VH-VL binders against Pseudouridylate synthase PUS7L (pus7l). Designs and how they scored, part 7

Target 1, 228 residues: Pseudouridylate synthase PUS7L (pus7l), of Danio rerio (Zebrafish) (Brachydanio rerio) (q1l8i0r370to597)
Amino acid sequence: GFVNYYGPQRFGSGSCVQADQVGLALLKENMEASVKLFFTPEDDDDLQNKAKRHFLHTGNAKESLVLMPAYKARERLMLRALHRYGSGQEGCTRGWLSLPHSMRVFYLHSYCSRVWNQAAKYRLQKLGFKPVQGDLVWAEPVKGLKDATEELSAPQIHVVTSDEEKNEVFSLDQVILPMPGNSVKYPENLLGQWYQDRLAQDGLESCRFRVTPLKLNVPGCYRPLLAK

## First folded at step 25 (VH-VL)

Design i2 (from j2 with heavy chain I52M)
Fold by OpenDDE, look of step 25:
Structure i2 (fold): chain C 228 residues (1-228), chain A 120 residues (1-120), chain B 109 residues (1-109)
Amino acid sequence: as target 1 above (228 residues)
Amino acid sequence: EVQLVESGAEVKKPGSSVKVSCKASGFTFSDYVISWVRQAPGQGLEWMGYIMPIYGTAYYAQKFQGRVTITADESTSTAYMELSSLRSEDTAVYYCARGDYMTDYYFDYWGQGTTVTVSS
Amino acid sequence: QSALTQPASVSGSLGQSVTISCTGTSSDVGGYDYVSWYQQHPGKAPNLMIYDVSNRPGVSNRFSGSKSGNTASLTISGLQAEDEADYYCSSYTSSDTLVFGGGTKLTVL
């Protein structure tokens, strides 16, 4: 199989915006930094990028709004909010709230998915191509419990034991990795430590993956390491 | 061709639950958001919530919070909407609809709709 | 969360122009450009006609959208028989909710 990386979806359609960096800034509740990142210009000299550069250079939302093309609806909404409420923490918060919820949470997911991709790479490089102790796998529903109401019981996460590693009970195809969030388990091996260190590196060691001012919550999820 | 095909009509008793499916084809399922919208007989449209299949994260309208569950299976390109504690007022046609990850405020493709009838 | 206000019905003759209004508040239509319009024929799913107030996703140029203040408008020019349908406006709200209008029945005379 091939590694089941998060693809271009985490960057949105056609956007060269550092979506993951925006997400990180939001998670840190640095609204001003997040807005600046949101207006990161591309190398092109079109009107939208001129408007973005103008905003970053001058901080003048009103002038930037005049320059921003009409078809850039999201950018215009952000600039309108900044013009109305200012470009401080509160104004930037209002700016984000002027955008759809899906867009706001998308940026958070963008960061988390990046971390997942890095985790997958690390897992394969450091721990090899077989399940090892501490890896996470989906536990197969024990067939024998008759009364299990067909309610698709959420697959239970199992931590691979030393004995299971030795006996090769699981395959690499069964290994799952968490996308960071407030409701996930991490591997109980070097990969788990890597997650901790990686988040700490970004200043998120105590992050709850909630951005209350923006009404955002990221519980996280599990993704198979390998795609079938 | 982009298609959203929903499951068949359901008749349910009050207090029970219903689960409607929406199978997507003709596009990359994980690149879009799936929303659910219902329409009571002779009434307007009502947005229920959405899911981002690639992340498995759903967001619900406040009115349905705690009573609706939206899920997705990427392997089958299928989204699900489960509504519990059904009432007569829940009688409606339920639509799945496709939206963009950043712009889930309009829907360019819709399922054919699933009629759910709640009757004693 | 109040629905957007639309007229219950509008009528027009073949070849004429009709306008359907959608009135909201500063928390929805007035505050955002997230206005969409849908056409719905009887027994069918809605079809997207307009998004972001005035953008057409490959639909006829006879359909156009505009907004002034808290009121969005859908204008249908050169009215045709097939235009007879229900029309719904929608908007995103500051409460992170999508709201729809009550719908307008368009009759072509």
Scores: ipSAE 0.790, ipTM 0.894, lowest interface PAE 0.7, mean pLDDT 91
Fold by ESMFold2, fold request of step 26:
Structure i2 (fold): chain C 228 residues (1-228), chain A 120 residues (1-120), chain B 109 residues (1-109)
Amino acid sequence: as target 1 above (228 residues)
Amino acid sequence: EVQLVESGAEVKKPGSSVKVSCKASGFTFSDYVISWVRQAPGQGLEWMGYIMPIYGTAYYAQKFQGRVTITADESTSTAYMELSSLRSEDTAVYYCARGDYMTDYYFDYWGQGTTVTVSS
Amino acid sequence: QSALTQPASVSGSLGQSVTISCTGTSSDVGGYDYVSWYQQHPGKAPNLMIYDVSNRPGVSNRFSGSKSGNTASLTISGLQAEDEADYYCSSYTSSDTLVFGGGTKLTVL
């Protein structure tokens, strides 16, 4: 098949700041930076982008709210919270809490999806087009009895061994890569080191992948390297 | 055409479990949130929770804590809702529903509903 | 979570307008603009009529929504026989949950 990249919808739209940068700021609990990134304007002259530029230039949530079109419910509710509670850390936190849970967590996933895409590219460049030692695949569970209370069939991660690489036990379509999170295992090869270095580059080496003030938790997940 | 097709009606004993499926078609399953809502006979609508299939994360209403499990299988574009320790009060029509991209609070597409009857 | 209060029933004559109220608290209807309205005919799944207080998802402009304080309203103008149904409001809450009103039976006289 071909590489199973997360699509552009995961990163938002526009020519400036992508949704992944909002997610990074949230993971660092820099609520003020996250709100400024949330209001990144596109290169358009429409009313919503004029309101966003006004906020970034002046910091005046009330004036920006007056300019923000009525159909921009999320932006208006964020500005309303900033006006009421201030644009400091607390006001920005209350602003985020005015958005539905799925929309808050979207930004964290956007950052993690960007890292996954970069990991997939690195994996193919450095480790080639066959499974290698240290890659992850789904384990073969002991199939449990149907209609029993035993949970032996729960999926688990298996790390490809040197013998399994040598004997070509797995194929590339079985290789899975982690989306960063607090409950995933990283590959035990150059890709695992790459994940660690990549997260450290953004200051996230010790990241919990939780944003407790916003009730957000990112366990991570596993995604097949190849689609189809 | 966007479709959500649920599994057939079920009759269950108190104390047992039920697992309702919701097969999606006509849209990219992993781009959306799948939510579950039930409706007891002659009563209103009750939100149960949602799942983001692409990330495997689910969120539940407090009332159903410990009794409901929502899962998804991206390879079959199917979401599941399992309700355990069934009581007669769980007799209801169970709907899966979908809103706009990544939306968990309004739903413009609904399954046809699965009637679950809990009787001794 | 908070229950949303709707009248049990309303009625109106063909061609008239009716308004259905949905009252919550500052922790749901009053605190957010995430109010929706659903129409449900007997034996069918709910149909979304209004979201985000006043937005129509491709439905007739005879259906309009509004909000003041902790109370949202659905107004149906030019009543038709097909409008006879149950109507439910919903709102997002500060507990990251969704709550529904008890429903209002609309009878077209």
Scores: ipSAE 0.595, ipTM 0.819, lowest interface PAE 1.6, mean pLDDT 88
Fold by OpenDDE, fold request of step 26:
Structure i2 (fold): chain C 228 residues (1-228), chain A 120 residues (1-120), chain B 109 residues (1-109)
Amino acid sequence: as target 1 above (228 residues)
Amino acid sequence: EVQLVESGAEVKKPGSSVKVSCKASGFTFSDYVISWVRQAPGQGLEWMGYIMPIYGTAYYAQKFQGRVTITADESTSTAYMELSSLRSEDTAVYYCARGDYMTDYYFDYWGQGTTVTVSS
Amino acid sequence: QSALTQPASVSGSLGQSVTISCTGTSSDVGGYDYVSWYQQHPGKAPNLMIYDVSNRPGVSNRFSGSKSGNTASLTISGLQAEDEADYYCSSYTSSDTLVFGGGTKLTVL
């Protein structure tokens, strides 16, 4: 199989905007930084990029709004909010709230997805191409417990044991990695430590993956390391 | 060709649950957001919520919080909407619709709709 | 959340122009440029006609959208028989939800 990376579309590859960086800023609740990142211009000399540059250089939302093309609905709404509420923490918060919820959460997911991709790379590089102790796999549905209340029990995660590693009970295609969030388990090996360190490097060691002012919550998810 | 194919009509009793499926084809399922919108007979459209299949994260309209569950299976490119504690007022055509992965305020493709009738 | 206000019905002759209004509040139509219009024929799913107030997703240039204040408008020029349908507006809201209008039945005379 091939590594099941999140695609570049999750990171705003079509735009000069580093969506993951926006997401990081949001997770850190640095609204001003996030807004600046949101308005990162491309190298193109079109009106939208001129408007973005103007905003970054002057901080003048009103003037930038005048320059921003009509078809850039999101950017215009952001600028309107900034003009109305200011370009400080509160104003920037309002700016983000002027964007759809799905768009706001997209940026958070972008960051988390990037971390996942990096985790996957690290996992393969450092821990090899076989399941190792501490890896996460889906727990096999216990056949016998008929009576368990149909509560869509989130598939249970199993941590690969040393014995299972030795006996090669699992294959690499069964290994799953968490996308960071507030409701995921991390591997109990070097990869788990890597997650912790990686998040700490970004100042997210205590992150709850909630941005309350923006009504955002990222529980995280599990993704197979490999795709068929 | 982009297609959203929904499951067949349902007749349910009050208090029961219904689960409607929406199978996507002709596009990369994980690159989009799937929303559910219902339409009561002779009435307008009502947005229920969306899911980002790639993350499994759903977001619901407040009105349906606690009663609706939207899920997705990437392996089958299928989205699901389950509505519980059904009432007569829940009688409607239920649509799945495709939205942009960044935006969910407009829908460019729709399923054919699933009629759900709640009757005693 | 209250539905956006649309006229129940509008009519126009073939070749003429009609305008359908969609009135909301500062929390939806007036607050966002996230207005969409859908055409729905009887027994069919809605079709996206306009998004972001005025953008057409490959739809006929006979359809145009605009917004002023809390009111969005869909204008259909050069009316054709096939335009006879229900039209719904939608808008994003400050409550992070979508609201739709009650719909307008367009009759082509």
Scores: ipSAE 0.851, ipTM 0.919, lowest interface PAE 0.6, mean pLDDT 93
Fold by ESMFold2, fold request of step 26:
Structure i2 (fold): chain C 228 residues (1-228), chain A 120 residues (1-120), chain B 109 residues (1-109)
Amino acid sequence: as target 1 above (228 residues)
Amino acid sequence: EVQLVESGAEVKKPGSSVKVSCKASGFTFSDYVISWVRQAPGQGLEWMGYIMPIYGTAYYAQKFQGRVTITADESTSTAYMELSSLRSEDTAVYYCARGDYMTDYYFDYWGQGTTVTVSS
Amino acid sequence: QSALTQPASVSGSLGQSVTISCTGTSSDVGGYDYVSWYQQHPGKAPNLMIYDVSNRPGVSNRFSGSKSGNTASLTISGLQAEDEADYYCSSYTSSDTLVFGGGTKLTVL
């Protein structure tokens, strides 16, 4: 199998600033920075990018809204909020609230997906190509009783023990890694320490993975290291 | 060709549960949000919630909080909606739907609908 | 009742235009540009006609959408027999939910 990296669509269509940097700003509740990153233009000269450059240069939401193409509904609603409420912390917060929930949470997931990709690379480089003590696996497979009931139970996380490593109880295709969030368990080995250090590098050592002003919560999830 | 194929019709008694499946094909399942919408006989459409299958994260309409569970199995490209404590007013056609990339508020592809009848 | 108000029915003759209204509040139609319109023929799933107030997803330009204040409108010009259907509007809300109108039966005379 291949490493199960989150693909480029998780990080947006832009090449200059990827969506994970917007997500980082949101997690830090730096609303002004997040909006400036959201409006970072590409290097071409189409109308939307001209409008974005105007906003970054002047801070004038009204003028930028006039320049923004009609089909850019999300950008226009953001600019409308900034014009009405100002471009400070409060106005930027209200700007984000004018976007659908999926669009707001997309940026947070983008940041967490980047961390997951980096964790997967680190895990293979430092811990090798077989399960080791402290890795995470699903504790119990989900069972369906198709004849009587399609019954599903919530999966639980099991931490690979020293004995299970020695006895090679698990294979690498069973290893899962957390996407950062407030409801995940981290590996109990060098990878777990790596997660802590990596989040601290971005100033997120005490992050709750909630952005209360935007009504956002990121519980996290688990993703298999290898694609099937 | 994008397709959403739902499980067959169900007849249920009050107080029981129903689980409707929605198998996706013709697109990368992990790139999309799967939403659930129901339509009672002779009535309009009612949004129930959605799931982001790649993250396993579901979001629900307030009315259904505590009664509905939306899940997904990325390995089979299948979403599920389970509604518990069924009542006669839950009789409806249940649709799964998807929109554009990560879009939760408009739907250009719909399942064929699953009729769930609750009667005693 | 539904969260968005639509007329129960409208009618028009072949070749003419009709407009269907969808009235909400400042917390949905008035507060967002996330209004969609769906056409539904009997026994079939809804079909997306308009999203984001006025965008067409590859449908005829006979279908146009607009919004003023708390009211969105779908206009169908050059009416054809196959336009006879139920039409539903939808809007995003400040509670991060999606709501639908009660539907409008379009009769083509």
Scores: ipSAE 0.648, ipTM 0.835, lowest interface PAE 1.5, mean pLDDT 88

Design i2 (from j2 with heavy chain I52M)
Fold by OpenDDE, fold request of step 26:
Structure i2 (fold): chain C 228 residues (1-228), chain A 120 residues (1-120), chain B 109 residues (1-109)
Amino acid sequence: as target 1 above (228 residues)
Amino acid sequence: EVQLVESGAEVKKPGSSVKVSCKASGFTFSDYVISWVRQAPGQGLEWMGYIMPIYGTAYYAQKFQGRVTITADESTSTAYMELSSLRSEDTAVYYCARGDYMTDYYFDYWGQGTTVTVSS
Amino acid sequence: QSALTQPASVSGSLGQSVTISCTGTSSDVGGYDYVSWYQQHPGKAPNLMIYDVSNRPGVSNRFSGSKSGNTASLTISGLQAEDEADYYCSSYTSSDTLVFGGGTKLTVL
């Protein structure tokens, strides 16, 4: 099967070229950095990019707002907030809060999705094309508990054992990887260590995946390694 | 063609719960956000919350927090809205609607609506 | 109180133009650029007419959106009988809530 990568749309397109980096900055609660990243210009010489460049160069939100096209709603909202509240930590926080919740959390998910994609690549390169000890799989629904089906109990995660590896109990298409968050389990093998190291590399070793000032929470999720 | 097809009408007693489904077709379900909006008889529209199916993460309007649960099944391209502790005031048409993951502040496609009647 | 205020009703003659206003409270000014408009016929789901104040998602050019200060406006030109419906504006509040106006009933005379 094909690797079940998150699509590029999750990492930004067009005006959102560095969505994952914005997400990282937000997770670190570096609001000023996140806003600067939000206004990363493209190489194009259109009005929106001129406005972005102007903001990055001058820090003048008011002037940048005048330059920003009307159809760039998100950017304009951000600039309005920055003009009103300033471009410091607090002003930038207000800027983000001026955007819809879904837009804010998008950036966090963008970062987490990026990490997942990298994890998937690492998993296949280092641990091969068969389930190995420490991999995560969905626990098989216990056939007998028909009655418990009413409570959508969160599917249970099972860690592949050495015996299961040896006996080839599972297939690779059953392997799932966590998208980072505050409520996921990580593999108990080299991949798990990779997650830890990767997050540490980004300064997120103790990250709770919550950005309280922005009312954002990322519990994480599990995604099959391979697409069906 | 983009379609959102909702489940049939429900009649419920006060204190009970209702679960409405919304099946999506004609687009990649995981690329969008599904929101729920209700409309009481003769009243306006009221936004309840949304879910990002690809992440399984839902967000709710404050008014409904603790009482509403929005879920999604990617395998069936179906979103669900469960409302508990039903009251007469919950009598309404419930709509699912599609929003972009970047622009979940407007909805370009709507379900046909599900009428939920709460009566003793 | 609804964060967005609309007139309860407006009327216009066939072929004329009408404007529906949507006024936000001062506290919601920060998100007011996310104004969208919906048309709803009786017994039907709402239809998106305008998003981001003035963008049309393939809707007739008879429908246009604008904004001045805290007031967004939907203008319908060349009124047709089928335009008779309820119209709702929508925007995002500072409390992270999507809100709708109270709706405006448009009668075509």
Scores: ipSAE 0.822, ipTM 0.905, lowest interface PAE 0.6, mean pLDDT 92
Fold by ESMFold2, look of step 25:
Structure i2 (fold): chain C 228 residues (1-228), chain A 120 residues (1-120), chain B 109 residues (1-109)
Amino acid sequence: as target 1 above (228 residues)
Amino acid sequence: EVQLVESGAEVKKPGSSVKVSCKASGFTFSDYVISWVRQAPGQGLEWMGYIMPIYGTAYYAQKFQGRVTITADESTSTAYMELSSLRSEDTAVYYCARGDYMTDYYFDYWGQGTTVTVSS
Amino acid sequence: QSALTQPASVSGSLGQSVTISCTGTSSDVGGYDYVSWYQQHPGKAPNLMIYDVSNRPGVSNRFSGSKSGNTASLTISGLQAEDEADYYCSSYTSSDTLVFGGGTKLTVL
């Protein structure tokens, strides 16, 4: 097994400003900063990057829309909203609402995925290569598996106890880590404190992982520390 | 070759549930959104919702909220849709579909469809 | 939910052009450039013909899409026998949903 990091596509391949930074701005409801980050150009001077540079230099959505290639539907619709409603918080909010839900929520997930990767690194460095008290694992199925079809049920989380650590009940491949969100349980050890401190470092200690103006919700999930 | 292969046809009684699987191959499953669309006999297409498998999060059309559960298993590259409290109007072909990277609103790859028949 | 309005049927002769309309509101077709068109032959899954109003995903240039106001249009030029099928439009909506038209049966004469 190797560490199950989220890959680079989660963060925006080839961008000068990565998608997780857009996500952070959105989680802080700084819509103006999020739009500026969304429009950050690469060094190339192709058509879309010329339009992005124009917007960042001038703040003029109308002129930038004229420059933006016709096939860039998302960028153009964002600029239309900024032109109609201004480049303040309201206009930027309406700009984001012009993108499909999956593409809006992607940015929040990108930030949370970055935190997960950092948590995985920290956990291995600080807690080592075997399960410890406070780690999370999936709850054991009810005994009598031959009498159960196990077609579908919601998995439950179990917190590793000190006795289970001492008795080596679990192996590292069973350890799961939460992706931050509003519906996850955090480890009950140093890693749990690390999550709290890490989010607070970005100003997210009280974050609900919802961006209500954009109709976005990030419940979180659990991801195995090690890949198969 | 990108493929979405769905489970076989189902005949169900009113009040029961059905779970349709959608096995993906030929692409990196975690990079995409898997959407579910159904089509009642002689009728048009109806969007049900989607899942982002890498995050385990699903989003549903309001009509189906509370009756539908969409899940995914990354280790088998399989998405699932379970519809509960079945009624006769749930008789339809159920499709899973995929668009481009993180795309939830157009679909260039479709499963073959799973016929679900709800009869008394 | 809002339904997109399509004519129930349309017909055209081999080699001619036909246009299929898809009318919504400012909350869907008029407000977004996220309009798609699908061709569906009997017993088959839908096949994407147009996305983002006018983009073709590797299909014949005989298929073209456009929109004006709240109405999107699919134009099929140089009609061929295999074009006979059902055609559905779709649009993203301000409620973060995807809606489809009722479908148009194209008959090639």
Scores: ipSAE 0.612, ipTM 0.825, lowest interface PAE 1.7, mean pLDDT 88

